# VHH binders against Cytidine deaminase 5 (CDA5): the designs that were tried, part 8

Target 1, 346 residues: Cytidine deaminase 5 (CDA5), of Arabidopsis thaliana (Mouse-ear cress) (q9s7l8)
Amino acid sequence: MAQQYKFVFTAEQAASEGVTDHKKLPKLIRKARNLVKAPSKVGAVGRASSGRFYLGVNVEFKGLLPHFSIHAEQFLIANLALNSEPKLTHLAVSDNGTVFQDPCYDCTRFLKEINNAHQIEILIKNAHGRDGSFKSLESHMPDEFGSESILSAEPSLLLMERDNCLALIDEDSAAGGISSNADLCSFLKLEALKAANKSYAPYRKCPSGVALFCEGEVYAGWYIETVDRTISLGPVQAALVDFIARGEGKGFDKITGAVLVEKKDAKVGQEDTARKLLEKIAAPNCDFKVFHCQEERKDWITGAVLVEKKDAKEGQEGKLLEKIAAPNCDFKVSHCDEELKDWIKL

## First folded at step 1 (VHH)

Design k14 (framework vhh_brivekimig_d4)
Fold by ESMFold2-Fast, scan of step 1:
Structure k14 (fold): chain B 346 residues (1-346), chain A 125 residues (1-125)
Amino acid sequence: as target 1 above (346 residues)
Amino acid sequence: EVQLVESGGGVVQPGGSLRLSCAASGFTFSTYAMSWVRQAPGKGPEWVSSIYSSGGSTLYADSVKGRFTISRDNSKNTLYLQMNSLRPEDTALYYCARGPYEDFSTWKGYEFDYSSQGTLVTVSS
């Protein structure tokens, strides 16, 4: 493989380096040190169900506390999400030079958010006398997988396709003049909203997204939540994963614009963290703006579903929802449910 | 910087013995599997033996089983290969290698991390 900065390898590219399957993931970490530009060493490598291989690097920001950092496993998962990969099959974590590490407990809990978490295999040092073997995530963390997770009841898990059906608040007031600066801000605002609509926020329902501008190109990322807020990946960190992976080795000091889109009065806000991080790493003249969003049409559509469940025949619900549901809104109709019928009586 | 320094090679008669040593530095030796790999002139690398990080589990190529013994001393950051009943076909450059980087049960081949110059073992006919 020639040098590249996407942190993604096709099966053919990996095979050309002698990496034909997951058993050779450690070899890819070693080779990747010379094949990608990164602010730090490659610390994680994963294989997706597509057959593609993904890299993750540990990113620490000088002068900032550790909670601003991006762990290699978080980087890798964000990179999978940015490339619309639906499943991770195998993961290895290592110092860039073959010392194998068990993924940290918090990082393995992050992996639990993925829709195929039970089937993910991770490279673990074997406590019984071998240097390393692949074990299922469930067998490594049985306490986290005891009974069926409440996440099994969520309509969409991490790495699954989603649309949060969000629209900007105060959009008319935010629309600037005809200048190119105002046009750029409007464009970044739209890209950050698109990112927020992909955000995974099942616990606190506070999706958000960030778009970054650097030398004519836009990079974007979104908030990826875990049950423990402190190990969640912020939207600016996720956008920096995109920047590192696709930015061809550009320094953070070349970032000149940034927009955050988040819900107004969110229980988990991103503005303070994003502002602090960008002030430390981005260009001194970087323009950072925050815009607010809210869920569009969901309550009205929900009301329609409850009415349909009481009286609808199969097929009629679909006709009504085709007229009501927004094109980008994720909505499903179910036939009569006993619990819902009891609720409707009230 | 990872450094692997081999010693102990030489010329021996068939049936003779040699003990190779590898002094490792620049990494935490006790946490890595270690291997010996050899390369005869004009041939590709051939895996010879590997040892688990603690020293408890060992693997050998069929061509050397019963004749060679791999061992390590983690307190001295040193890997050893005791070679007995040497044969002309054992003539090769012997390399100390860090790894393999895959499941211990499937260890074969040429994918080891070694930066050493090797040590020459010549078994005269």
Scores: ipSAE 0.000, ipTM 0.094, lowest interface PAE 23.5, mean pLDDT 72

Design k2 (framework vhh_brivekimig_d4)
Fold by ESMFold2-Fast, scan of step 1:
Formats: C-alpha cells, structure tokens, sequence
Structure k2 (fold): chain B 346 residues (1-346), chain A 122 residues (1-122)
C-alpha cells in the first residue's frame, strides 16, 4: 500500500522487480498496466542509455475517437522525453507481460524520429512465435530508414535537447488581479510555454505545450510530431503521459486546470482536440485556457563568439547578451577594441 | 474548402519514369508540409516522401530513396513526385496529403478525393 508507483525505474529499482538486464524487460510491463485502467492490455518497456527503464501503456478514452488515444510506444517516447533521456537502447512490446508482440507499424515509424534510431534494438518474435530476439529497428523496417538522414542538423531530432525560442504574446495583465486563480493561471501559462519550447515539430513548425493542474501538482507535455501527422502525439496527450506516470493513479476527473500554449494562427492547431479531451475526462468545472506564442526574432544570438572591449567590467558584456540572446545561447569571449553594442540588434 | 487533386499516374514498364502532380486549393499551400502516400492493392497505406513548406527539407522512405524526388511549386500550389527506375512493387494508388486532419483515423486520405494509379508491369 505504501509503495511508490512510477513509470520510471532506476537499474536498482528494476532489479528489485526481477529485471537485471534488458532481456527481462517484459516483467516491468505488468507493473505499469496495473496503474491505468485501459481497454487495451498492450504495453511497452524500454531501456535508456542512462540505464533507467521506462514504461508505456495504451490509453483509450471512452466515447472519443481512436486518434485521441495514446499508443504504448508513444507513451514510452513521451515518458523518455519528459525525463530528458537522450537515447533509447532497447524496446519490448507485450500484450500479457510474458508473450512478446511485434511493435505496430505506426509506432515503429514514430521510433525512427529518435536521434539514435539506428542503434535501437527491438524485441521481436522468432519464427516459431514463442521467443523473442533483439534486432535493430533499421533491420525491422528497412524501407523507412533512408528518410531520417535528410533531416538537417538545423532542427534537433526527437529526444535531443531543444529550445524553440518561443515567447508569449502580450497579455492584458490588468485582468489577472491577485486571486489564487489568476496566480495559478500565470504559473500554468509559464509551464505550458516551457513545454512548447521543448516541442518536436520539424515538419509543420507548429510547436505547442500543455500544463495540467491536479490537487496542488502540475503536469506538462508537448506536441511530438512525426512525418505522418495522424500518428503524431498531441500536447494534451503528452501531458496526460506525465499525469499518469507521476500522478500515482489519480483519476483524470481530479484535473481542475489546464493551459495550452500554441503559436498564433497555427496551421496545425491543438485547441479543439485538447478541449474535447478535457471536457470528457477532466473535472466537470475544469478551467481550460489557451495562450499564444511567437518565435523570437532571428537576429537574436544563439551561439556566438563574443568580442569584448578590453577595459569592460567583468560580466558586463554577458549581462547585456543575456537580455537579448535566445535562451541556451553559447558564448566564446575574445578581447578587442570593438564596441559590444555593434554585435547585437538594439 | 480544402482540396487536393492527384494526377500523372499511368502504366509503365519496369525501369520507366512518371511524374505525379498534386493540385492544392483552399489553404495557404506554402505554410504546410506535404506528403506522398501510396496504397498497393490489398495492402495498407505506406508513406513515400515529405517536403517542408518552404521546400528546403525533404524526406524519403528507404524503398524509394535515390529513385524518387519530391518537389513543390508554391506559386502554383502544386506538389510533385518524380519517379524514376520504377519497379513492380511501386504499383499503387498514390495520394498527396497535408497530414493535419486530426479527426481522421490513421492512414486517412482526408484531402485526397481520388488518388492517381501507378501500374508497373512487364
């Protein structure tokens, strides 16, 4: 009864469940499936390069179309992203915790978006269907693997660190007041913006993020795109992955607040899907708000050699760039007689 | 009303070439990534290629890489697929998609009303 329920296990925690290596991955699926009452029993379990184990379960929503659902492999990838895991090394899928199933076609195509997709080993059925063996994702779906090599180094691949350099469009700050509801909304707005800045949207350029509030805790997630839009994971679904993984079995009907941040006039909008889903599953009086963001100007410095005046005070140059440069900007400092203000747009 | 109309299919011998076109209307074409998807008789849909809204980035399925070229003309709201060195296994109905129709099932051809048939036979 006092047991900590998580969809993330350290190597030591996995060993306590009888999982000492990647070959025993399906043992963890049964544990994860007991946390979510889903119609489907299909689950996924993965090992990250950190040595941690991650779980995914199918989540279907009664009374909603199948495209609202979260596939176990999508859940797993969102769970990896939420925990800042840079690489997935091994994956197993099972419908009963003891019999392996080959991953579904759509879900394996989702996996190819990951930066180390060529190195991912998938547990698939042997010819007799009883035992599984690990095979590279590339050998399992060779016809798909030419495509990702065309993704430029400009956009980072899925699970790589990213910042979309999004900022909120000005809000009427006079409307908020000092109320706890206004404070909560402001906090959720910032959390949803942080999520949108992590969003993987390389094909249609419409990053978005969602923050959910439940009983004093915030859960967040972001849009994760695939080349086939129809198998992409929406930001509310990704936030629900966080809710399921960290919420200790709480029902969705305990969600009382939600904020979506998406681009102004987004070509691929998330509001309608998020609203429909929350109306069906969240608390009857759940407060759902949408705020808009825009990309920072392209003249901002995102990685630079900083040339500074020799007689400048320590850190003065860096303080100026901190206000103008995009978040996560990397600087190299060189000494010269050049004026710093000439290096940045005023 | 969003419309996508494919054309350019036909019957060719192995090793032949075809150029498919997709005429788009009812939306700002240059703002959207576009994809080609095919469905062989008796099989499920297979993604073939995608191109970014600007045309600066392209992706290809391994089965067509080096043989097919996706391109677009944003001034004409038209998407193209140049298919070279065609093989019998390329026989399929080819659809262009925008991939933004969230209320459809996976593999719905939401903005395509017809598709264009490509038959590769000896």
Amino acid sequence: as target 1 above (346 residues)
Amino acid sequence: EVQLVESGGGVVQPGGSLRLSCAASGFTFSDYAMSWVRQAPGKGPEWVSSISGSGGSTLYADSVKGRFTISRDNSKNTLYLQMNSLRPEDTALYYCTRGEYWDTLPYSFDYSSQGTLVTVSS
Scores: ipSAE 0.000, ipTM 0.119, lowest interface PAE 20.0, mean pLDDT 72

Design k3 (framework vhh_brivekimig_d4)
Fold by ESMFold2-Fast, scan of step 1:
Structure k3 (fold): chain B 346 residues (1-346), chain A 122 residues (1-122)
Amino acid sequence: as target 1 above (346 residues)
Amino acid sequence: EVQLVESGGGVVQPGGSLRLSCAASGFTFSSYWMSWVRQAPGKGPEWVSSISSSGSTILYADSVKGRFTISRDNSKNTLYLQMNSLRPEDTALYYCAKEYPGDWFSTRYDLSSQGTLVTVSS
């Protein structure tokens, strides 16, 4: 029979492997060694609030520096995001599939970005013992939940639905944005833009997305930022998580096209990293293109809502915003000073 | 070696329907995106529709969206285009074409065939 690659398990599929609850997550890691042929050994397994189980593997790229690599915990979180899972409930980490380890400090910081971080339970080794017990992420890393790391001001956290309200900058279009001509190149630009609109970039405000083309199929991923940018996951790495999880064991050398969408003059740019990685792993004839995006009409819409507010009922501003905003645009009404209100009245 | 043979064209009244077929040989059909391209009298080629190797991803030109349906049968190495609500503007020679992933940033399509003529007359 042909070998199948699985990175996502339903509750029923996990139960068939003897994993009926989170206490048996260690069993799933050990069994995954025999179920999945991956670029490296399974290093993380998680349970989502949906009841599904997710796997993460460490991915290293020969001839590239370690910062290009994907840690198993990063892989797992990207895999959750790609499957629109809203919450992670339990996590177990392993060095080689046989010995369970505490999540590394850097990877723990990545987990802290998740919307339900306080409720995540991680498998922690007992002192001098071989056994482990589940502890909340907050109790394991209390310093990371201090005042300097509070994310309460952000409109959405990692794994929450978001739309960055980005549109492509098109030099041939008087209006800007993506052409209504839906050719193959435009489809990849749209998929990369959709990925950029899902990108989690709360600290540096530089969202980005990548779409990869391989043998008739598209794989996509987006930049996932952490407060410590050195452990952030790049968009090409996130797209490779999608490729590994859904590509049925295809080699990276089958990737023949890639598009990156990022903000023009981004403080944290992705082009150089994406180009170096694709040149090393993708097909020799792989085409790589970069397109730029910008935020759409956020300030104009906010100003218009504030002008109307004085003459409308309390629910009217939301209805006006819904009428004039794009259906896929997620933004909040910002403070508008007296000078801006007077300008808009004209 | 590589051969594409279109069929199914003809003369129809506005509002009519036609189904085009393209028989492919000489390459692994199931591994490639396939496209329909048309050329109206006196004009350059215009892309109409594309379909992914598995059939899961389908793209249409704005001028044909909602009226045309592209499909494929990998077991028969055949590409189809179902054309409904035909208009005089749809009059053209229709070609099927193999797309190479490495050339997808190009507006040109590989492997021009003889095509099949569709005439929509009022």
Scores: ipSAE 0.000, ipTM 0.229, lowest interface PAE 11.5, mean pLDDT 72

Design k4 (framework vhh_brivekimig_d4)
Fold by ESMFold2-Fast, scan of step 1:
Structure k4 (fold): chain B 346 residues (1-346), chain A 122 residues (1-122)
Amino acid sequence: as target 1 above (346 residues)
Amino acid sequence: EVQLVESGGGVVQPGGSLRLSCAASGFTFSNYAMSWVRQAPGKGPEWVSSISGSGDYTLYADSVKGRFTISRDNSKNTLYLQMNSLRPEDTALYYCARYDSWGLEYHPFDSSSQGTLVTVSS
């Protein structure tokens, strides 16, 4: 475990680093910060309902404005999402692994998007920063957690499994095979589309995803929106979380390919921000391309839904389709005895 | 028209190995990226691995990385999946799927194939 590039720990691995109780969680931040030479010294550690521990580091980009940066808490949430963790139970923030810090207000607002937000316990420092106690996010921000919340209805909560049911619309989206560059581009398009289909964008409905190529490996991430929409994590930043967590200390200047998939004419576009960031940090000859997606058309989706007749043996393709469809991609099969036309109406 | 025929599944003990094959016909095989997708009993489909049309680029799900190897032989129109260090959680029906720019790669029902069953049991 020593000298491994690790942003995920089991309970046993955390104990081997001296973390025997939740108050010692910030000790794991020291190890994570040594893997990434960020200008900021802020770090975060969280415990998921699975019992695993996840780490977040603050990432700032030399020569870019602060809004391009990744806050340690945002890094942590993206890392949880990338590992399909459905719930965060405990969070601690520290600037050096020994002195505790309260999570910033904007980052706590980000945490409110999680389906168990009112139950998340955060480590709140005492007046001297030496010691602290775990308090529920709700008790720390009581004005933000009234008895009745206006949060969006399920299943559109952050960290829950989702499929945005997006497909590529660009006419040049042919499968690869003519050249190695075309093959790579096709692979990055597929990974970026996969990421866009996992994107959390409940407020402006502009999901997007990014895939990055570095030395034979692909890294991906997706846009994660917040309740206030002003503090959101862009898809290129989310992909860089994946790159940092799994890239074994590689420099950003080794990234040689990138693809962004976003909705055509999106009200919240990602291209300008992604391009500026990649131009600053990626390899000088990094190939960056943007492709567009849209929700599957109703006529197309209706064609995939088979009419189930009253005889169970007939039309079983509709029931099979329901069983193999993605969990959050709704396939609706209605029983139609005599009104087939009503179900296939435009 | 498009035909994909999977084979090579079977029953193995944990830690064992299997090699799956997919024979393709009805299209220019070398022009399409190909994927392996699996469906465990009672679960939705899970993408396993993909390979570019040329074979120069491969991608793997984290759950199989380091254990499975995808490859292809364009002269034989055949896709392969070498599965090593098999675990009980690898038990599933395995499907090969052609990438289609307008289709989702994770929908094995797009093919006429029935898949090949892999059962890992003690």
Scores: ipSAE 0.006, ipTM 0.295, lowest interface PAE 9.8, mean pLDDT 72

Design k5 (framework vhh_brivekimig_d4)
Fold by ESMFold2-Fast, scan of step 1:
Formats: C-alpha cells, sequence, structure tokens
Structure k5 (fold): chain B 346 residues (1-346), chain A 123 residues (1-123)
C-alpha cells in the first residue's frame, strides 16, 4: 500500500513531520484525516508526558448502533493506555483536519478519569473560531471540577499502572475452539487475562479484557470505565484500537479468533456487545470464546484513598475511603500547589 | 531505586517516648502520602498512621490515637513518628511505607530494601 498507518510518534519522529512541541500538534491531525476516509469525522492528537505523540480517529461500524463506535478521543486515551503512558499533557481535536473543535462534553468527561486531569491542556477555539489557545481542562469546565468528590475511589486512576489481581476460574468456552489449536487458545486466554488485569473499572467493579488474533498477530485491549456508562469504552473496542494502531491497515474481516475474559457475575457484562460486534466485522469463521475470572484476595491489604483539592473542607484527621490494595498498587494522590492544600473525602 | 531508611528505635520503659525517622530517596517525596506500619512478634502487620504529602492531614489507628503523632519535613525528605505513653503492646518492628494503608492487613508489601527500626517496650 502507498501509505503507512501510524498512530504513535516518538519526539524525533514527530519532529520529522514538523512537530517539535505541543504548539505544532495540529500538523499531526492531517495524518489521522488521511487514514480515515470520512472527512466529517473528528481526529484527535495528544502529547504524553513521555514526549511521544498519539493519534486518535473516529471508528464507526457499518450496520451497528452508534454506541458500538469509538470516538477519536476514546481512541487516543486507549492508545495511551496500550502504550503505558502515565499522563496526557496536551490534546487537540479537529474535524476534517482543517478546523479545530472544542472536545465534546462527554469526551472531556472521559478525560477527567485520567490521574493528571486537572493539568491536561486542551486546544480551545478563540473568539473568532479561526485559531485557539491551550487551556487547562479544569478551567474549561470548572463546574465539573467544583465538586467535593473525585471520580475514582480506586488506589490508582486511569492511565496509572494497575493490576486487578484476576485469575481464571474456568476453561470452558461459549463458542468452542478458537482455531482448533489448543496452544493458540491458551495464549489468547492469557493475553485477554493480562488485558483484564489492566482494566479500569472503578465504578461497577467489572474489569474485562479482549485478545484478538489476526494473521499470526495478537491484539489486545481492556474495558475503560467512566462514571457515565454510556461513554465507557468496551474491551473489544479497546482491542480494535490496538488492531488499528498496530495492524498496518488490515481489514477487520481478517480477524479469525477472539477471547473475552470477564467476571462470571459481572453486573456490566461485555459478552453480548463483543459477540455482536465481532459477528458484524470479523471473519465469517471467527471463533469467539468467553472465559471467566475472579479477584484473588490473598496478599491484599485494606487501604485508604485521600484526595487533596483546593477549597476543600479543612481537617486535621484527613478524609479517606477504604479499599483493598493489591500488592502492586501504589497510592498516588493529586495536589494543588498555589492554594491551601486539604484532603477531601471521596 | 526507592530507598526508605528507618531509625530511632530502641528500648524504653512503659510510659516512655521515642521519635522514629524515615529518610526517603529515589522518588519525589513531596508527591506521596506516607505511612508507618508495624509488626509485633508473632503478629501480622498493623497500620499505625498516615500523613498526606502536604502534611495537612493525618490518620491514626485507634490503638495509637492521642499517643502518637505523625509528621514530615518535605525539605529534608524525612517522615517522623513521635511515640508517647508507650505500652508493652507497642513493641514491634516499625516500617516506613510510601502510600496509605489501613489497620486491617492480610499481607503488607514490605520494601525488602527497608530493615525497619525495632521498638521494645519492657518493664
Amino acid sequence: as target 1 above (346 residues)
Amino acid sequence: EVQLVESGGGVVQPGGSLRLSCAASGFTFDDYAMSWVRQAPGKGPEWVSSISWSGGSTLYADSVKGRFTISRDNSKNTLYLQMNSLRPEDTALYYCAKGLYETSFRDYPMDYSSQGTLVTVSS
């Protein structure tokens, strides 16, 4: 093919495209526009604290309802998570790669789940709509950050390293064999479990992960929850972000195997959504298996989560939420550096 | 690379006082809440106290409230625990930990580079 599908750029690679700093983010959006043949669709571009640049594109599935789609901002966040980026520093979104758009309310709500949300700078249109300036997410939507509560009660927030300490509890499958290869099925099962262990599911406690097989390669993704379930990203959609970003332009119809790992008693189940999507886009002979997991509670420690926020209620004892901390969980708390610092109860 | 070095333990009589110190290095100390955790002979780990990264808020286990005071000096990357009115049941190896913990533990993810500091309260 005449072009390379590229969704992650090192600082040096971005510089070769004319992007030497965050002020030049708009130049990368043209890449997303050229990859997706939908000129009315929004693209997204972001800079991580690592100095790498990331692209996001809107993905719509023919014949499926809009809630199956992946928004460009969701794509970008999933792409950051897939590459273990701990922080997003700057974000710009554009329709058709020529005009900047303010991120929609739902997408900015997704951004609030990130551990450094108050520090994220987003490109906002100026009074004439011709250009824009970077503003903090908090200054753009102060009402969303004016609450006494924070979004996450987990020891770690979205994009922070996590391990859900999940283990498989069954070896049965709803759909039979993956490819009549026991080793492949076992490998996909373990990759889906690894993905489920990275899943961000603080509100409904239903982590899940998906692994996809296509022409000798494995792609994986995990459930990324928001407080509003409607804008959460399912594990099959997240795995498709990985597929698009690393699959070098392969069609979805080349996906021949898939494994979902989720809790047996999940209040928010992913099986029906994943099955419907894969039946529509994957190879006609694609095998789909579901395996169940449960949290291992050995080696867990009961922890407390405290959040510091300016203008929060003052106190000497502090404010806390009790949680069971996994052995690899590290408590990182956000802070304000310009006003009186206080802990708030979540 | 994270290093936590506890000191200040010793032998004291019931009713006595000790001040424990924890020198932290290898991470941005003022970005993290810090805790003290202890392990008594023949017992599991027990959370003692926690302090926010700013020092503006503190938490204490019910067994030590009113007797122990946690504090920090971010300019020196040091955490402290002032222990007053010590009791025989306070006898334990005391560990400094990055982050927050509660009184009930199944297992404590002890930093193997940390030796802890021994506090013995005996008559």
Scores: ipSAE 0.000, ipTM 0.110, lowest interface PAE 19.0, mean pLDDT 71

Design k6 (framework vhh_brivekimig_d4)
Fold by ESMFold2-Fast, scan of step 1:
Structure k6 (fold): chain B 346 residues (1-346), chain A 123 residues (1-123)
Amino acid sequence: as target 1 above (346 residues)
Amino acid sequence: EVQLVESGGGVVQPGGSLRLSCAASGFTFSSYGMSWVRQAPGKGPEWVSSISGSGGSTLYADSVKGRFTISRDNSKNTLYLQMNSLRPEDTALYYCATYWEDLRSGPYTFDVSSQGTLVTVSS
């Protein structure tokens, strides 16, 4: 009857554990140590605007450099994104699941990428032996939200819904048939592309996504960028957040397939990091494939759609084609013209 | 640095043809969609055509469909616009532009920073 491997709690589930509001976040992290089998210590707990509570754990990989690791705060933010949470309201962090600490500066900068980051309340320790108090991220780091900060000049959109409008490069003939074929590699390719389309890559514009296959189930994640590349979360790490949160305690050695979708010759490439990590942790027979994508708008009327509507005989063939093709083309032309006006200067 | 250099413009008579080229440098050309945009004297900018990074998808403004063909050679980092059956109303400065999604500035963004190439269609 134990609720093991649980990384997300509804407001009702949290209340059953005695956590009715954000002021009881310390209670949830302590309980998580007994309720969640994690590969490392629970290090972060947060409340979303939905009223749900989320956990983050530190994940380290033996024999790999620290930059391969997932910080508890990164885990929590990826977990929010995977569950389509639009806002984080409150956060508490701990080194050992018992004593609360201020978030590290690097992880605090990761939090700044979230929409309305200045309003996130974080638990700050007041003095040795005290419980601490919640303080807004902006009041904790006012210089980072000042007039000279890049984030104060531009909106941060990490947890906002997005579509990067990416399509697979058609150099592979299998890419053309992916939507009609149900083989595993084609399915993972499509899931990795869907993940890449959710990727947050505003600084270096190199979105990417990963899909993992384990015992009949697919887990996915995407690259989450910060202005400082060293604290960005890679797509394979994000997919492992999904794997840990939903995989019911399965070992990484059960992962038998993986696909990465990224831009060809990306300034920030993920292939080397993903390959090294998977070779270390995944099944010895794990197939890892890389496919490339590019930005492309998908609002074009295909020949198949035109043929289908023409075959319906809803009027004169010429007038039917005019109604199908011309309005879409006119709309697209007007949209492009309006966007170009923003870039043409006096 | 992203650089785009247009060429191939000139003076042609109505019904004539021209082929424009755009030499791209400073970015991974095959990873970006490309567009041709024109601006006639005294008018605002008009989008002409777009092509995906791979070249697999193309789009055309209604005013040029059936007359213009956009293409690219990714091995040479070059974009082309083949213009046939030219009309006096095709007279304009023609620009090539990269486009990419920028989630902070909007869902669709173009950069038109080059000098363009002049096409004049006159008798």
Scores: ipSAE 0.000, ipTM 0.110, lowest interface PAE 21.4, mean pLDDT 70

Design k7 (framework vhh_brivekimig_d4)
Fold by ESMFold2-Fast, scan of step 1:
Structure k7 (fold): chain B 346 residues (1-346), chain A 124 residues (1-124)
Amino acid sequence: as target 1 above (346 residues)
Amino acid sequence: EVQLVESGGGVVQPGGSLRLSCAASGFTFSSYAMSWVRQAPGKGPEWVSSISYSGGSTLYADSVKGRFTISRDNSKNTLYLQMNSLRPEDTALYYCARSPTEELWRYFSDYDYSSQGTLVTVSS
């Protein structure tokens, strides 16, 4: 039964399942199909540059529109991101575990967000046989990688390490009272902020992250944007990928806490989607809270350092900071700039 | 009948490294979140780091983030704390603690069980 809940395989573990190389990827899809009962049985399996194999399954939520669902390819990519894999080398998709099929057009567009996406090899049906053959993504859809494509002109960095340098907006609790779950809420809030700092949001600049609490464990995920936002993966869906992959078969109805961290008044907000999804699937007593974040300002830090070095003799630091900083700017130093805090005077 | 036995403490120079171990018995180790907490001379207990029952989630105090790594081996019922770039202010008695429930907590005061502690002294 332990094998029933596996979504990540080392090269050795994959070999024990009969997968000694990328050509046998479809064999792992049958395993993925037995982990989560979904109306759609389409699965995905991929090989990362690390040599590890990753599984993806379609996840549909009863009573919710299709845009809430997680496609197998989206699941796979979120699973890669959660495990800090920098590259996907090979991908196979199948709807019945024995017959592979070409990835859907929308899902291939999601794949294009990965660095060197044009070199990802996907298993395509062979017109001269039924075994299929691996083709680069660019060879399969050359029009999408042509000189006229904006995506091919801009390198995509979805799976690359990132830090969005986001900090929580410091707001007093409206209640002001002591919460019996204050420690847990603070912990989830920081985990959701960590997730938001890993969020891939290059087109609309609205990173976000979610942390879920279930029976002593925390599961987290972040917003993964595509140029076409209809195929983007929301942070609650990404956190559910983590929950399914590491939760050892627990039901969603065991989720009792959730925190979303997103930018205030974001053009692409996540609160409504996350709330609606959690209300349908999570425990009836699930506590869902939203906190807001903002990017740590860097321009006035440079100004503050210059003022400290030159105006320390005259006491004019405040006048120059007013001239450099935006009106009503909060002067905060990034944790990334900890070494400069000893030299910054405010 | 919960027993936690620590080892690995000692005297190190600033910038040095040390690895603490905590051997657990008398309970189902793989079912509980575990933490490291410390008490500096003349001060109260301070939470250092926590790890979930599976090892999938970790949390660190800001004072040790980037320098310390918490890990566990459920097959050996053992909790670890890898301490790098040690500073004089890291001098303390280090405790291995079991969460009172399967929930993750940040504060030592919320823990029901703890070891007898292991002394770490960072000279000068």
Scores: ipSAE 0.000, ipTM 0.136, lowest interface PAE 23.2, mean pLDDT 71

Design k8 (framework vhh_brivekimig_d4)
Fold by ESMFold2-Fast, scan of step 1:
Structure k8 (fold): chain B 346 residues (1-346), chain A 124 residues (1-124)
Amino acid sequence: as target 1 above (346 residues)
Amino acid sequence: EVQLVESGGGVVQPGGSLRLSCAASGFTFSEYAMSWVRQAPGKGPEWVSSISGSGGSTLYADSVKGRFTISRDNSKNTLYLQMNSLRPEDTALYYCAKYEVTYGDSTWEYFQPSSQGTLVTVSS
């Protein structure tokens, strides 16, 4: 009986399996691809600064448009993020597990979101595709890194540890309940919120996270944004990377629960895409719930936004706020000519 | 610069047929999914149909399934919409769109056309 192949190798495991030679990467990709049960043949292998090797495979969903798919490079980057790897040092891509190929232009733009992306070495294939040479991403695409724009001078933070300081909105939170399903939903909400707090959303400011439940295990992932929004990776896709990498070959049809946490009225909403994908691949009775979050900032009152009436006596709103807000809590006050009814909340 | 030019609209009787075309330029056409979106007078935009870059996958709104067929010719950088069994409620300006939504945005309620569209009027 053979042991299950992993999507992550310690340096020692990679060495003991004789796969530290980049010329063996197409075979490694082929092994990883067999676990996905998807039609795609494209795969990627990355080496992190930790010395660990990570695999990524292209995942396509039959009957869904290409924007639902997970590119091999996106899978690899999500896998690195899920394992808290701060840097990618080397990347190789294969188009059938037999020959190398250069990463596509969209995928190289995705790589640019990684801290010190210009130093990432990618394998550029030779004429026959059976071998290649590592070249820095900057040397392969100098025009992309030669910009004098303010953005090109700032470090990209995709793989850096982060906390978006998000909390669930009270009106969307379950208050009690007497059910095993309610307890599971509460746990999935917490895991999806944790995922949303790791979400990389610097351009549209709409972080989100997804948690999936399958046969007693929870898998999670988060939205990973690029400056070109068309190649961004959705939170359900990222959670499926976790599912594939840790799920030991389980089918998607065994996913029975899912929770999405995103900002209310987000400019980039994830609900429709997540719902459509889960309806297509998950168990027919999969319970999918959406909950909303907001930033916990010093400039906000927890549980309330104070609206100040123009015709109010001077200082009335300020005196009331002093009674309900903590001394170190900043608050937002909006001037309103409307009737105030339900603004006092904890 | 991305340019999309729609054509093929006109006046047709209920039950009639029309074929719309969209000529694309300024990008590698075969690498992008394409969509048809319509907007009836005084109403918001409504997604009609989408096709993958290779043409291997197609999706249709429930209101047009079985009546409309989306297709593409990548050698000519052209998108098509064959409309059969037309109804008065199909009357609208029809736009083609490069699929520019993020993986998290599948709605068309906020669609902003970058072209003039082609007018389809279905009347007796």
Scores: ipSAE 0.000, ipTM 0.112, lowest interface PAE 18.8, mean pLDDT 71

